# VHH binders against p49116, part 91

Target 1, 238 residues: p49116
Amino acid sequence: EGPLLSDTHVTFKLTMPSPMPEYLNVHYICESASRLLFLSMHWARSIPAFQALGQDCNTSLVRACWNELFTLGLAQCAQVMSLSTILAAIVNHLQNSIQEDKLSGDRIKQVMEHIWKLQEFCNSMAKLDIDGYEYAYLKAIVLFSPDHPGLTSTSQIEKFQEKAQMELQDYVQKTYSEDTYRLARILVRLPALRLMSSNITEELFFTGLIGNVSIDSIIPYILKMETAEYNGQITGAS

## First folded at step 7 (VHH)

Design a46 (framework vhh_7n9e_1)
Fold by ESMFold2-Fast, scan of step 7:
Structure a46 (fold): chain B 238 residues (1-238), chain A 119 residues (1-119)
Amino acid sequence: as target 1 above (238 residues)
Amino acid sequence: DVQLVESGGGLVQAGGSLRLSCAASGFTFSSYGMYWGRQAPGKGREWVSGISWSSGSIAYASSVKGRFTISRDNAKNTLYLQMNNLKPEDTALYYCARHYTGRYPTDYWGQGTQVTVSS
């Protein structure tokens, strides 16, 4: 019967690789993205409600929503990541590929549209001044999505999503009592997350992964990592 | 100079067993998590199983649960995959990989060992 998330779930601190190179490269971008992905997976697996659904359901949920969680993480950690600088470097590289006629115009259009959607999403979240509590509950709403194909325990997942929505509402109404439409403005941003392609996210942020390993393939392994091993990955200390 | 060398693959009949080994050198094996992946002809790479540095955490892909067992011997710098009840769909090049601080999920891969399961 307690709250869905504890105070520990509001804390979301990304440790960036150091030092930042003079010129951004695919390896630095991939390391940064991998740390954020790991932080997001660790955040999810620490939620008691999530643990209660069992391993197979946990894996299915994260496989279905990792791109949405990752994108929310990009928005939340945009300043720490210097995300605008990373995206500018990606755009510059893509523009050079157009000039050199190395990629089809259709592919470049898809990738640029994805970057534009991502920038628009992050800018809207920044303008709304979304706080850490709000981000935690938006991530919970996304995580406990009962509408993905192939899921079991959909009634329980839906109950956890409704609990997340209710707790977010209570928080916003108490904390931002003077802003009658804040919750509505926040929630209408969420559908945009499903319009962004996970394949394009992998291409932009995870090209540095050795051997072309897909994110879907590694999710079960990430969710089962020991805390010490996991911390080594997100801090670079191991 | 990080090196991973897989061995133990071969031709086997459906229902048979094989034990794969991965000999690691050029890094402190006991400090890293390891995983097994595979790539079937014309398909992308698929994660098969992973094991933490201490063997305290082990995970398997749903397609191999109950049939495959991952293990490691830190004293011998060796990773193992025991494969039982092999199916034709298990036919693939099997490779091992380490994950490394700041470059996860996978850092270095070997050249792989071919497993072919005939019906």
Scores: ipSAE 0.000, ipTM 0.228, lowest interface PAE 15.5, mean pLDDT 82

Design a47 (framework vhh_7n9e_1)
Fold by ESMFold2-Fast, scan of step 7:
Parts: structure tokens; C-alpha cells; sequence
Structure a47 (fold): chain B 238 residues (1-238), chain A 119 residues (1-119)
């Protein structure tokens, strides 16, 4: 059979809200993050193998891995997002919260550790010079994870993950033939994604969501959105 | 559809230089790593050099390291191979390539440009 992903799945272009404010605020950060989340879910739903698993399985997979997909997206789009500037603004807000005694010491520690892990991950990906093909396949590997609790069709999910791993291996080995350890250097980055808390990601990037909604609760709706509705959201129209 | 068109080959004396170009179209060039390969008469295909999307990762075959330099211009959708201190053993058809996604026996390769190095 044909490949797991096509060239259209390798292309991953984030459109940022315009203009960028002089001083970063929670609304701009939330809108930027929401666009990346929507782009990531639209990417997943466009994969034929993903569609073949059925709606219930699709929802369960994305609920289990959205934080991993989002973090890979942050690394991939770090330059477009000016992610370092966003993280610096978040750290500044956190330091002001410490000064005003608004947060517990344990919570501050958790948030700072998360930011450090995120920065370390993004820096490691940048140093490896991960390309769009490699990112697409890393996203496919985390999307088709058969080991999340409560999943059905785990044998089919595992087959898609193995296909993703094989196609990534073939690409890396053909492109960088005498760099025999590149694939290993790339793959050992993935376990760190599961150590990062989705709750802290939500707090850092999605605080501006109106109506006190969780990412977990909106996933089924995003996956079911009509193309026109999705395009309206991603372009930030009105 | 993916198209790769090589140019810049020719006849050159040992110790000479050539610069190969590869014009890419039909895909988002800056999303992919690219590589150069070669096939000498009566030999199998040999990988020569690979480069990541922003040139942050580059690798060379031992036979060409220190003599060849791979580079790319993403604004022009072009891959380059600067070949210095050419040897008769470098005589081959040179082709640029992008991996074809999937379990096919082929990558996306151009038709190649012939490099002949006289002794």
C-alpha cells in the first residue's frame, strides 16, 4: 500500500494573529495557541489512516495526545510564533505573581519546571534541525500510540504507528546515510513529551478561553467542524 | 508533481572544480531534507551528501568529505553541490533526491547530470 502520510500532511503552516501587540497579553497568547491547536487537529483529521479508525477512536486518540501534538507544534512553529518571546512574557507574569503572593510555592515550582522542559525540548529539536517531514512523522508516531488507557482498535493503531516509524526510518537513513545515529537522537526526544502536564500547558497557553472550558471538552467539536468553520477559526476572522 | 532538475555537470581535469545545481518544484522545498547521490559506470548508487531544511545538519560520504560542500537556497528552491579537487573516481551521473514517502523502491530523483573527470 501507499504511504501513511502524503506531501500535503508534511506542509504545516501556522498563520499568526496580526498585528503582534507591543506588550504580550493572555488574549494574544491564547489566540496564537488556539490557532496552533486547531491546525494540529485539522492535520490529524486529514490523515486517511486516522479517518479509517472511526470517530470514537479518533476522539480518544486526540484527547490522549493533544498535549504531545501541541508541544511538537510549538517546537516546529517556534520561529513563526516568536515562542521565546511568549515564554519570556509568561515567566515575567509568573515572577509578578510570586512577588504578589498569588501562587503557592509548589505550583510555581511545577510551572517553572514545565517551562524549562518545554524550552529544553524546543532547543533540542532546533539543534537537530528537525524538518517538516520528520515533524509530520513524529506527530504520527505520537498520534497512533496504542498504549493509552481505554483505546479500542489497538492492533490497528499499533500497525499505523509501526508504519510511521518505518517510513521515518527510511527517510532519515536515505537522507543522512552516514549519520547512523540521527534517528536514535530524534526518537529519544519523544518520551519527554509524556512527562509534560497537559493541565499546565492549558494554564500557560489557554488561560484566555472564554467560558472556563477545558481542551478535553472542545476536542470532539473541533474534530467535527466543517471546513469553512475551521478556516474561519484558523484565520481569526472576526 | 515532484520534479528535480540537475545541471552543472561536464568534463573537467583532475584537481578541477564543478558546481552542481538542482531545481526543485512540485512540493514545499523547505519542509524536506535533500540529498545528492551518484552512480558510476558499472557500479550501484552511492549516497554522497545530505542536508537538513535549514542547513543545520549536514553529512558527507567519507570519499568526498573535505572536497565537496552541499548547500541549499530555500528562497530559490535550489540544492547545490560544490565539488573541489575532483578525482577520476568521482566520474559518475550525479542526481539530487528527495525521499519518496512510503514503501516504494524509488525515491524522487532527477534524471541526473554527468560528471566526467579525466586523468
Amino acid sequence: as target 1 above (238 residues)
Amino acid sequence: DVQLVESGGGLVQAGGSLRLSCAASGFTFDEYGMYWGRQAPGKGREWVSGISWSSGSIAYASSVKGRFTISRDNAKNTLYLQMNNLKPEDTALYYCARHYTGRYPTDYWGQGTQVTVSS
Scores: ipSAE 0.673, ipTM 0.869, lowest interface PAE 1.5, mean pLDDT 87

Design a48 (framework vhh_7n9e_1)
Fold by ESMFold2-Fast, scan of step 7:
Structure a48 (fold): chain B 238 residues (1-238), chain A 119 residues (1-119)
Amino acid sequence: as target 1 above (238 residues)
Amino acid sequence: DVQLVESGGGLVQAGGSLRLSCAASGFTFDDYGMYWGRQAPGKGREWVSGITWSSGSIAYASSVKGRFTISRDNAKNTLYLQMNNLKPEDTALYYCARHYTGRYPTDYWGQGTQVTVSS
């Protein structure tokens, strides 16, 4: 049946809102994050194996793993996004909120811990010099996770995850033949993705969503979006 | 749609140097690791050198280590192989390749450029 991913699934190009404002605001951050989320969901939707699982399973998988896909996307697109600048702006806003007694100390601690985990994850991926092929297969491994509660077709999902792992191994062994432990160093990074709260990710990056909508509520809509409609979203023609 | 076009081969004396180029088109060059391979007459294809998308990691076959240097220019979609201290044993058709990430990996490669090392 051929490979799990094709060349089209390796290409992952984020188009940022233009122009970048002189001072970062919640709307620019939210627009940038929304484009990455849309790109990530469109990427998943384009995989034939994913399509074969059916609409209900697709929705359940993406709802369970969108934060992991989004975080991998942040790491992959860190330079294009100027992620360090975005995180610095978020930290500055958080410090101002402390001074104005707008946030509790407990909440601030949770948010700071999340930002540190995110920075450490992105730094580890940068240090490993993860390429586009490796990112595509890491995303496939987290997408085809059979261990989320409430999933149907778990045997088929597990098969696709195993196929992703095998194809990643084949690629790494061929491309990085002299680095015997590279695959192990890459794979050991994945568990950290599940330690990051989707609720905190939503507050950090998606506060500017109009209509007070949750990511869970928009996932079915994004997955059913036509290509032209998706292109409109990622080009800023909202 | 994937196209790889090698150039820079030719006839050279032992101890000489050549620089090979590979012009890539039809895909996003900086998303892919690339490699150089070679095939001598009557032999199978041999991997020569590989480079990651960012040039952050580079590897060489033992037979060429210290003599060959792989590099890439992502802005120009071009892969290079600088070959120094060439030996008659380096005589081969040299091709650049992009790894296919499927379960049964198939290399996408060009038609190659001939390198002949005499005397």
Scores: ipSAE 0.000, ipTM 0.220, lowest interface PAE 16.4, mean pLDDT 83

Design a49 (framework vhh_7n9e_1)
Fold by ESMFold2-Fast, scan of step 7:
Structure a49 (fold): chain B 238 residues (1-238), chain A 119 residues (1-119)
Amino acid sequence: as target 1 above (238 residues)
Amino acid sequence: DVQLVESGGGLVQAGGSLRLSCAASGFTFDDYGMYWGRQAPGKGREWVSGISYSSGSIAYASSVKGRFTISRDNAKNTLYLQMNNLKPEDTALYYCARHYTGRYPTDYWGQGTQVTVSS
């Protein structure tokens, strides 16, 4: 059988809302994050192995790992997004909320710790100079995770994850033959993704999009969207 | 279709220098790490040097470290190998390559450019 991912799955290009406003606001941040989320979902649904698992399994996998995929996407697209500028705007908003006595200190501490973890993750990935092929396979490893509760077809999911791990190893070994520890340096970054709260990610990047409806609730609808409707969401067109 | 076209090889005296180029097409060049390999007549392929998409990670075979410099220009979809202080044992056909796991051949390799170093 052929490779798990094709060249079309390696290419991951985020189109940002244009122009960037002089002063960042919640709407711009949410639109940018939504485009990345939709791009990540479209990436996943375009993988033949993912489609082969069937719609119920597909939905369960993405519900379980969307925060990990989104965070990898933030790291991969950090330059295009000017992520450091977005995070600075979020921090400024949180500092103003403290000043106005609107939020508890404990909640703000949790959110600031999440931002710190996200910055550290993105910095470590940038320092490792992770390329598009490596990002595609890291995303595949987290997508095809067989250990989430309630999954069916766990044996098939595990086989796809192992295939992703083998293909990533082969690529790294052939591209950087004398750097024997590169793969290990990359893979030890992945456990940090599971320590990041999906609820805090929603609060930081998706506040105000749809009121009380969670990302978990939207996922089935995103995965069923027609390609034209999906493209409208990631470009902001009609 | 993925295509890799090497150039810049030739005959050079020991201690001389050559700069190899590899023109890439048919894929998004800056999504992939690239590498140079070489093959002497009657020998297997030997990895020479690899470079990440942004040039932030670079590795060299011990036999060429300190003498060769790999670089890339993503705007021009071009990979380079600057070879200094060439030795007769550097004589080989030099290929640029991108890893691909699939139907044989396993890697996308160019046709190569011949480097001959005389004593």
Scores: ipSAE 0.521, ipTM 0.815, lowest interface PAE 2.3, mean pLDDT 86

Design a5 (framework vhh_7n9e_1)
Fold by ESMFold2-Fast, scan of step 7:
Structure a5 (fold): chain B 238 residues (1-238), chain A 119 residues (1-119)
Amino acid sequence: as target 1 above (238 residues)
Amino acid sequence: DVQLVESGGGLVQAGGSLRLSCAASGFEFDDYGMYWGRQAPGKGREWVSGISWSSGYIAYASSVKGRFTISRDNAKNTLYLQMNNLKPEDTALYYCARHYTGRYPTDYWGQGTQVTVSS
């Protein structure tokens, strides 16, 4: 048995809509997020272990973890996205909505708490200087989660998750040999991903492009897209 | 195909300095942390220093801390090791390395560059 991920699965390059508009708008944010989502799903479907589980299991896994994969992608691509600028614009819009009484205070509080959790997650990953290899394996750990309700083949999924954990451990321990706690510092970041609401992520990043269609409903179609169509989505080319 | 080519070794007297270079090719250099290792005659391989992709995280073996400086230039796909205040105990073949994933933990290692420190 070879490695869970190849070098091609470590490389994760997001192509942003260009140029960035003078004033950030919903369409730019949603297009950027859509490209990241499609890149993340194309990444997952290209993994041989993932393909081996079969289409029904693949769909169930991605439906369960897309928000975790997306959030890891936001952290990994934070600089190329200018994510801090996007989040600042969203915060400014929310503060203006309070002044104009356009949204309930409870909803604004929930969304602001989500943004602060997201910022803290991205900041913690940046402080750890997480690399492409580490991100690829963290994504694999969340993708191959055997504990989501309704999953079949849970023993095989658990085997792939354990393989991901082992290979990440080997990498970290070889690269930073005398730092015996680096792996633990990385892994303790993961539980926070499950506490972030997929509904709030969808509202913040996807409403301008997806409209009334949920991400859960489009996942099977994205996973079945041909390579050329995937490339069109992640680059915005047609 | 991953290739790592070290250079900059040589003979130097105790207290001297050397700068090692490692030219990397065959992979996206900035996606990976890199490290330097060494092997002295009749000894096992020893990890020397590691550096994260953006140089934001750096670690050193206790035996070299304060004397050696690891750095990288991602635009040139090159890893460096500046060695100061060299000691006879630093005599070794020095390798740059990238971890290779597989069933058993392995590394991509270069052929190495010999560093000899005379007393």
Scores: ipSAE 0.733, ipTM 0.888, lowest interface PAE 1.2, mean pLDDT 87
Fold by OpenDDE, second read of step 8:
Structure a5 (fold): chain B 238 residues (1-238), chain A 119 residues (1-119)
Amino acid sequence: as target 1 above (238 residues)
Amino acid sequence: DVQLVESGGGLVQAGGSLRLSCAASGFEFDDYGMYWGRQAPGKGREWVSGISWSSGYIAYASSVKGRFTISRDNAKNTLYLQMNNLKPEDTALYYCARHYTGRYPTDYWGQGTQVTVSS
């Protein structure tokens, strides 16, 4: 009945592991990525509309869009994360790990292209100077996407997405009244998210933390994690 | 050579407990995340629990959450899985595995230890 998002949903503060090492090793990268993933998932969980869909539908939605949410999070938190440095480190680690017997030239190309796409996407978002409200609504639009296969309650999901879109439109019109095409410029960036491979993202950011575990398999756990437990992990992690 | 050797499995009645151990050797144990998996007869491998190198992150499959506890002792190069309130559906070959970090081309896992839970 009320707005889809409130001011509480605009806040999206990522806390990085401290201290930052001189050399960004795989552990630091994975830890940082995991914190962002958890933050993104718990952000979604904090939305009343998301809660209203039920646990099964919620899980399915997050499984379907986690890569897009994560990528938006990377863009939003790029400065705090020193994303360019992280990506450079990933490239270096990749280069050091390349073995002709295990990695094909095509696979290497795919991975490098993915890294480029991530960097370009984040740079494009930075150039647009997307603010916290806009990011929140973009994440909501991505989250409440009814066009993923296997979803239930697609009609309700669609309604929530429309609501997110309308609220974004209202916000942009109110805040950036002099820029009549800002909304279009922002929304046109979303298709880039769908072209990014979740598998490659997972491989780049998450393969050094808790084993050969898919993000898909741990999403239900993350969504059920208590805030105190999450905070405990953040505080204890370095 | 990387080696992972599981132990602690056995036959237990429903509601009982077991503690699995995984002895690691041949690599810097504290540089790797570790996880437990299991494979029931006629079924594929199932992830059970994972722990980061520093124990900063721990995760469980929904089916074992609240019953199983993963831990590690880096000084002893050992991974543990405390299994409480065991159920017949927990019957499986349990194996420990080293996380792929990109530094090595392959993951490693042990031969496993059999856990059988009777009704």
Scores: ipSAE 0.018, ipTM 0.286, lowest interface PAE 6.5, mean pLDDT 87

Design a50 (framework vhh_7n9e_1)
Fold by ESMFold2-Fast, scan of step 7:
Structure a50 (fold): chain B 238 residues (1-238), chain A 119 residues (1-119)
Amino acid sequence: as target 1 above (238 residues)
Amino acid sequence: DVQLVESGGGLVQAGGSLRLSCAASGFTFDDYGMYWGRQAPGKGREWVSGISRSSGSIAYASSVKGRFTISRDNAKNTLYLQMNNLKPEDTALYYCARHYTGRYPTDYWGQGTQVTVSS
């Protein structure tokens, strides 16, 4: 009946750790990525349709798609994050790893190919000039994916995905009425997100986490976080 | 239910030492990195030190490096902070936390133990 997303879901504002260090380090990259991940999960949990699916389904959905949501967030926030500078620092670290014989050539090749795919994705989204409404609905399409293994309530998830697709179509047709093929150009970008490894994303952006904590293990805790705790995390005391 | 209980705080003279303990229960302690934070009167929360699951990675804030030592006993589900050469600037409420992402604790916080350093 009502729209899947409200105007509040279009607003997506990332607050970066400040000031940016002169030379990037693993802690700054990890904190920046963690803030984006938290913002993305807080965005998802604020959607009434998402809440209606229940806690167990919510956890399963986010575990399945966090990498896709994170990558869309990187593209949307690329300027705020100075993503090109972060990726350059990561590439420099990989080159040093070759010199130190720390990683195999095959692993480095896989990681470099991942970085190239990420850069290509972000550049394609920038060239298409994807707006905030379009990003919100692309994230909703990714979030409400009924085809991940092990999901329950797949018919209801599919209904929400179809609703997201219909509302995006209506928006694009009304807002960009002169560009008949814009929606097709946007939607063909989404399959590339599924080819990007969550393990490699975790190694690139979350290596600064203390201990052997995985993103998969922390997702339930982030989703259960109170709004006050979330706001404290993303605005921070430092 | 996750519980973190700090102890070992008190009043000490500048140059003195204190050993803080944090007793953890309600979760698998060795699945998580742990850390100590502090909050001085009228100031925001400050990260003090962090330790990985195996103690293989340890980090300190610049203000305490060389004076404080973090350690853990996974068999006893206990986190420690040995504080040496204490300064009046170290006066704060000290709390332990379970690390789950980023630099600062965002998960479960203890209630804290007060450390007061006189001149």
Scores: ipSAE 0.000, ipTM 0.122, lowest interface PAE 17.1, mean pLDDT 82

Design a51 (framework vhh_7n9e_1)
Fold by ESMFold2-Fast, scan of step 7:
Structure a51 (fold): chain B 238 residues (1-238), chain A 119 residues (1-119)
Amino acid sequence: as target 1 above (238 residues)
Amino acid sequence: DVQLVESGGGLVQAGGSLRLSCAASGFTFDDYGMYWGRQAPGKGREWVSGISHSSGSIAYASSVKGRFTISRDNAKNTLYLQMNNLKPEDTALYYCARHYTGRYPTDYWGQGTQVTVSS
């Protein structure tokens, strides 16, 4: 049996909309986030182990974990996205909303706490200097999570997750042999992803979606999209 | 087709220095952590030092800590090992490596560059 992921699955290159506007707006943020989401879903659908689970299981699995995959993608692509600039713009907007009393204080606190958790996560990943191989396998561990409610084929999903964990362990132990705690430092970051609200992520990054389309509703479409359609989405050729 | 080509080895006296280079091709170099290993005649392979993709995480074997410095230039797809205060015990074939999962042996490595340290 070959490896869970190939070198093509380690490569994860986000192409940003160009040019970046002088002042960030909802549509630029949404387009950037949409490209990352599409890249993440295309990444998942290209994995042979994922394909082997079948269409219904694939849809259920991605619906359960898209926010975790997206957040890992934000951390991995933080520099390319200028994520700190995007988050600063969102924070500024929220602080102005507090000043003008346009949003409830409790909701603003929830959103600000989400942004701080996201910043902390991305900063911790940057400090650990997580590489492309490590990110690919962390995404695979998240993708092949057997413990989401309502999933089918949980035994097979668990086997793929275990394979991902073993291959990540082997890589880290061989690459950083006498740094015995590196793997533990990496893995303890993952539970924080499940504390991130998918509804708040959707509000922060996908508010500009035309037609009040939810991420949950577009997942089946993206997973069934032909490669040419996908390439059009990630290059902005619409 | 992954290829790793080491250079910079040679004969040096104890206390001397050498800088090894490894030219990588056939993969996206800056997606991977890399490491240096060594093998002395009649001994198994020993891990020497590892470095993450952007040099933010670096680890060394206790036997070389403080004497060796690993570095990389992603623009040139090149890994380096600066070896200072060399000891006869450092005599070995030095090879750069990238882990390859799902095969045994499970690493891509070059043919190596010989380092010989005279007493």
Scores: ipSAE 0.733, ipTM 0.894, lowest interface PAE 1.2, mean pLDDT 88
Fold by OpenDDE, second read of step 8:
Structure a51 (fold): chain B 238 residues (1-238), chain A 119 residues (1-119)
Amino acid sequence: as target 1 above (238 residues)
Amino acid sequence: DVQLVESGGGLVQAGGSLRLSCAASGFTFDDYGMYWGRQAPGKGREWVSGISHSSGSIAYASSVKGRFTISRDNAKNTLYLQMNNLKPEDTALYYCARHYTGRYPTDYWGQGTQVTVSS
């Protein structure tokens, strides 16, 4: 019974599309988002405990939490992604519909508030100066959430989540011994992830790439993708 | 050059009211949607309210709905934000911004006006 995560799971390196355009277009945003999504899912796949749940269970698990994982990824990769610029660009691409009165006030509100929540979450994480280990454990805690509807093996999932939490606690106590409340400050950020709409996230980051295809529908494919295929996807223009 | 200049901010007691103005110049104002944002100390930028070019679409953040009213006067090239029943949590630098169009590569926003609500 080894640790849930190893040092290999701490590495989370996102490679952005190259070259970066002077003007962030929808394609660039979608490609960047897709790379992050793939990275996040393949990160999950690399965890032995995740593998142990079986294909059906782990697929269901990712379907349930992909938005949260993605959002944590956004926070973690905010600098390399130039997330603020991306978000600004996303807003800009939505403006035509707004200006043409094609969107209802309620929809505008929903979208803009969602973008704000993303920004605030990422800023809060940056302010906390979350390190790679902490992100890894937070992602694990989010991944192994037993409270999603329709999951099987919930007892096992819960055990994995507890293990993630314990390992995080140990890490924080060891690394940040002078900060007694760091763990609490970190964990209290997780509820914010549940307030974010997966549908809106999908629309903002992926609509230009996947069209009418849902992230939910492609998750099984992504999880089955070989490393070589993944590498091919991130090197090519979609 | 595109310019947005906010005014109307200040110190007000909780429950009080302020009316912010945003004077726009350097572009055809009535072709663009506009929005208000704010940034509180130690926080990121928060979207507050938006209005389409013709005022046909209006939206508010949940935190200000029922208290704030966005409007525009296209003849005066001015955007407004009426803020009623202000709360300490409304304390922030308020800025107006122009919605992006495909004609220009960037959004424009003003320098902001400070709103401080005391308890």
Scores: ipSAE 0.013, ipTM 0.238, lowest interface PAE 8.8, mean pLDDT 87

Design a52 (framework vhh_7n9e_1)
Fold by ESMFold2-Fast, scan of step 7:
Structure a52 (fold): chain B 238 residues (1-238), chain A 119 residues (1-119)
Amino acid sequence: as target 1 above (238 residues)
Amino acid sequence: DVQLVESGGGLVQAGGSLRLSCAASGFTFDDYGMYWGRQAPGKGREWVSGISWSGGSIAYASSVKGRFTISRDNAKNTLYLQMNNLKPEDTALYYCARHYTGRYPTDYWGQGTQVTVSS
């Protein structure tokens, strides 16, 4: 009956590893990305509608959309992360790999195209000056996607997605009443998220993961974490 | 626990200026777009001006464009409205708003600050 998201779901604050190294390395990039991923999954887990779907459905939804949530998080936290600096370091590494003949041209092309798509997405979101409320609802729209294969409770998921869309529409129309086409410009950005490969995202941002684990394999464990466990992981304590 | 407290209203003669302030608390101010609205005696609420979370996107109602300037200071959790060349038609209760307008939530706005422009 009440709104899909509360005010606490609008706040999305990433705490970066400190200090920032003089030269970016795979471990700093991986730690930064892991913090964003954990924040994103903890955000999803805190939504009452999401909890109501049950553990199996929750795991299936996040496995299907984590790359979309992560990319929205990159766009939202681009300034805090110095994302442009991280991407520049990755591009420099790829250029050096070409010079040293370490990677195939086809693989380099795929990775560069992915980086270009990511930059284009983040630039479009920055140009639209998307606020925290809009980001929260865009994340909810991609989270409550009923069209992923193997999902149960698809009608309930669809109702939550429609609720997210309606609440976003109400907000945008009243807050940015002068900009008749703002909602359409925002929503048309979402399909691009599905064109980006989760495997390439893992390669770019998560190569430093200990134990050679995939994001798919750790999702159930992250979703099971209690607030205290999540806070300990984010702060690096113990 | 959203609180919005407007100040800076008063009585001013036509052609004069006023600067309104809105102190926000109880939420993360820089996560939201904000707006100023007004309500004249015997009339409905009118949207005046809106500003995005960063201040990068700004818009005005036709009736105030060129005379009013909206701005924000995210470090101080404060929204501003600089009103120049005031007209008697600008007389109204001015309120700031952070709004969450899902199907059943109510807009969050302050109690307002009165602006009276004499001819």
Scores: ipSAE 0.101, ipTM 0.604, lowest interface PAE 6.1, mean pLDDT 85

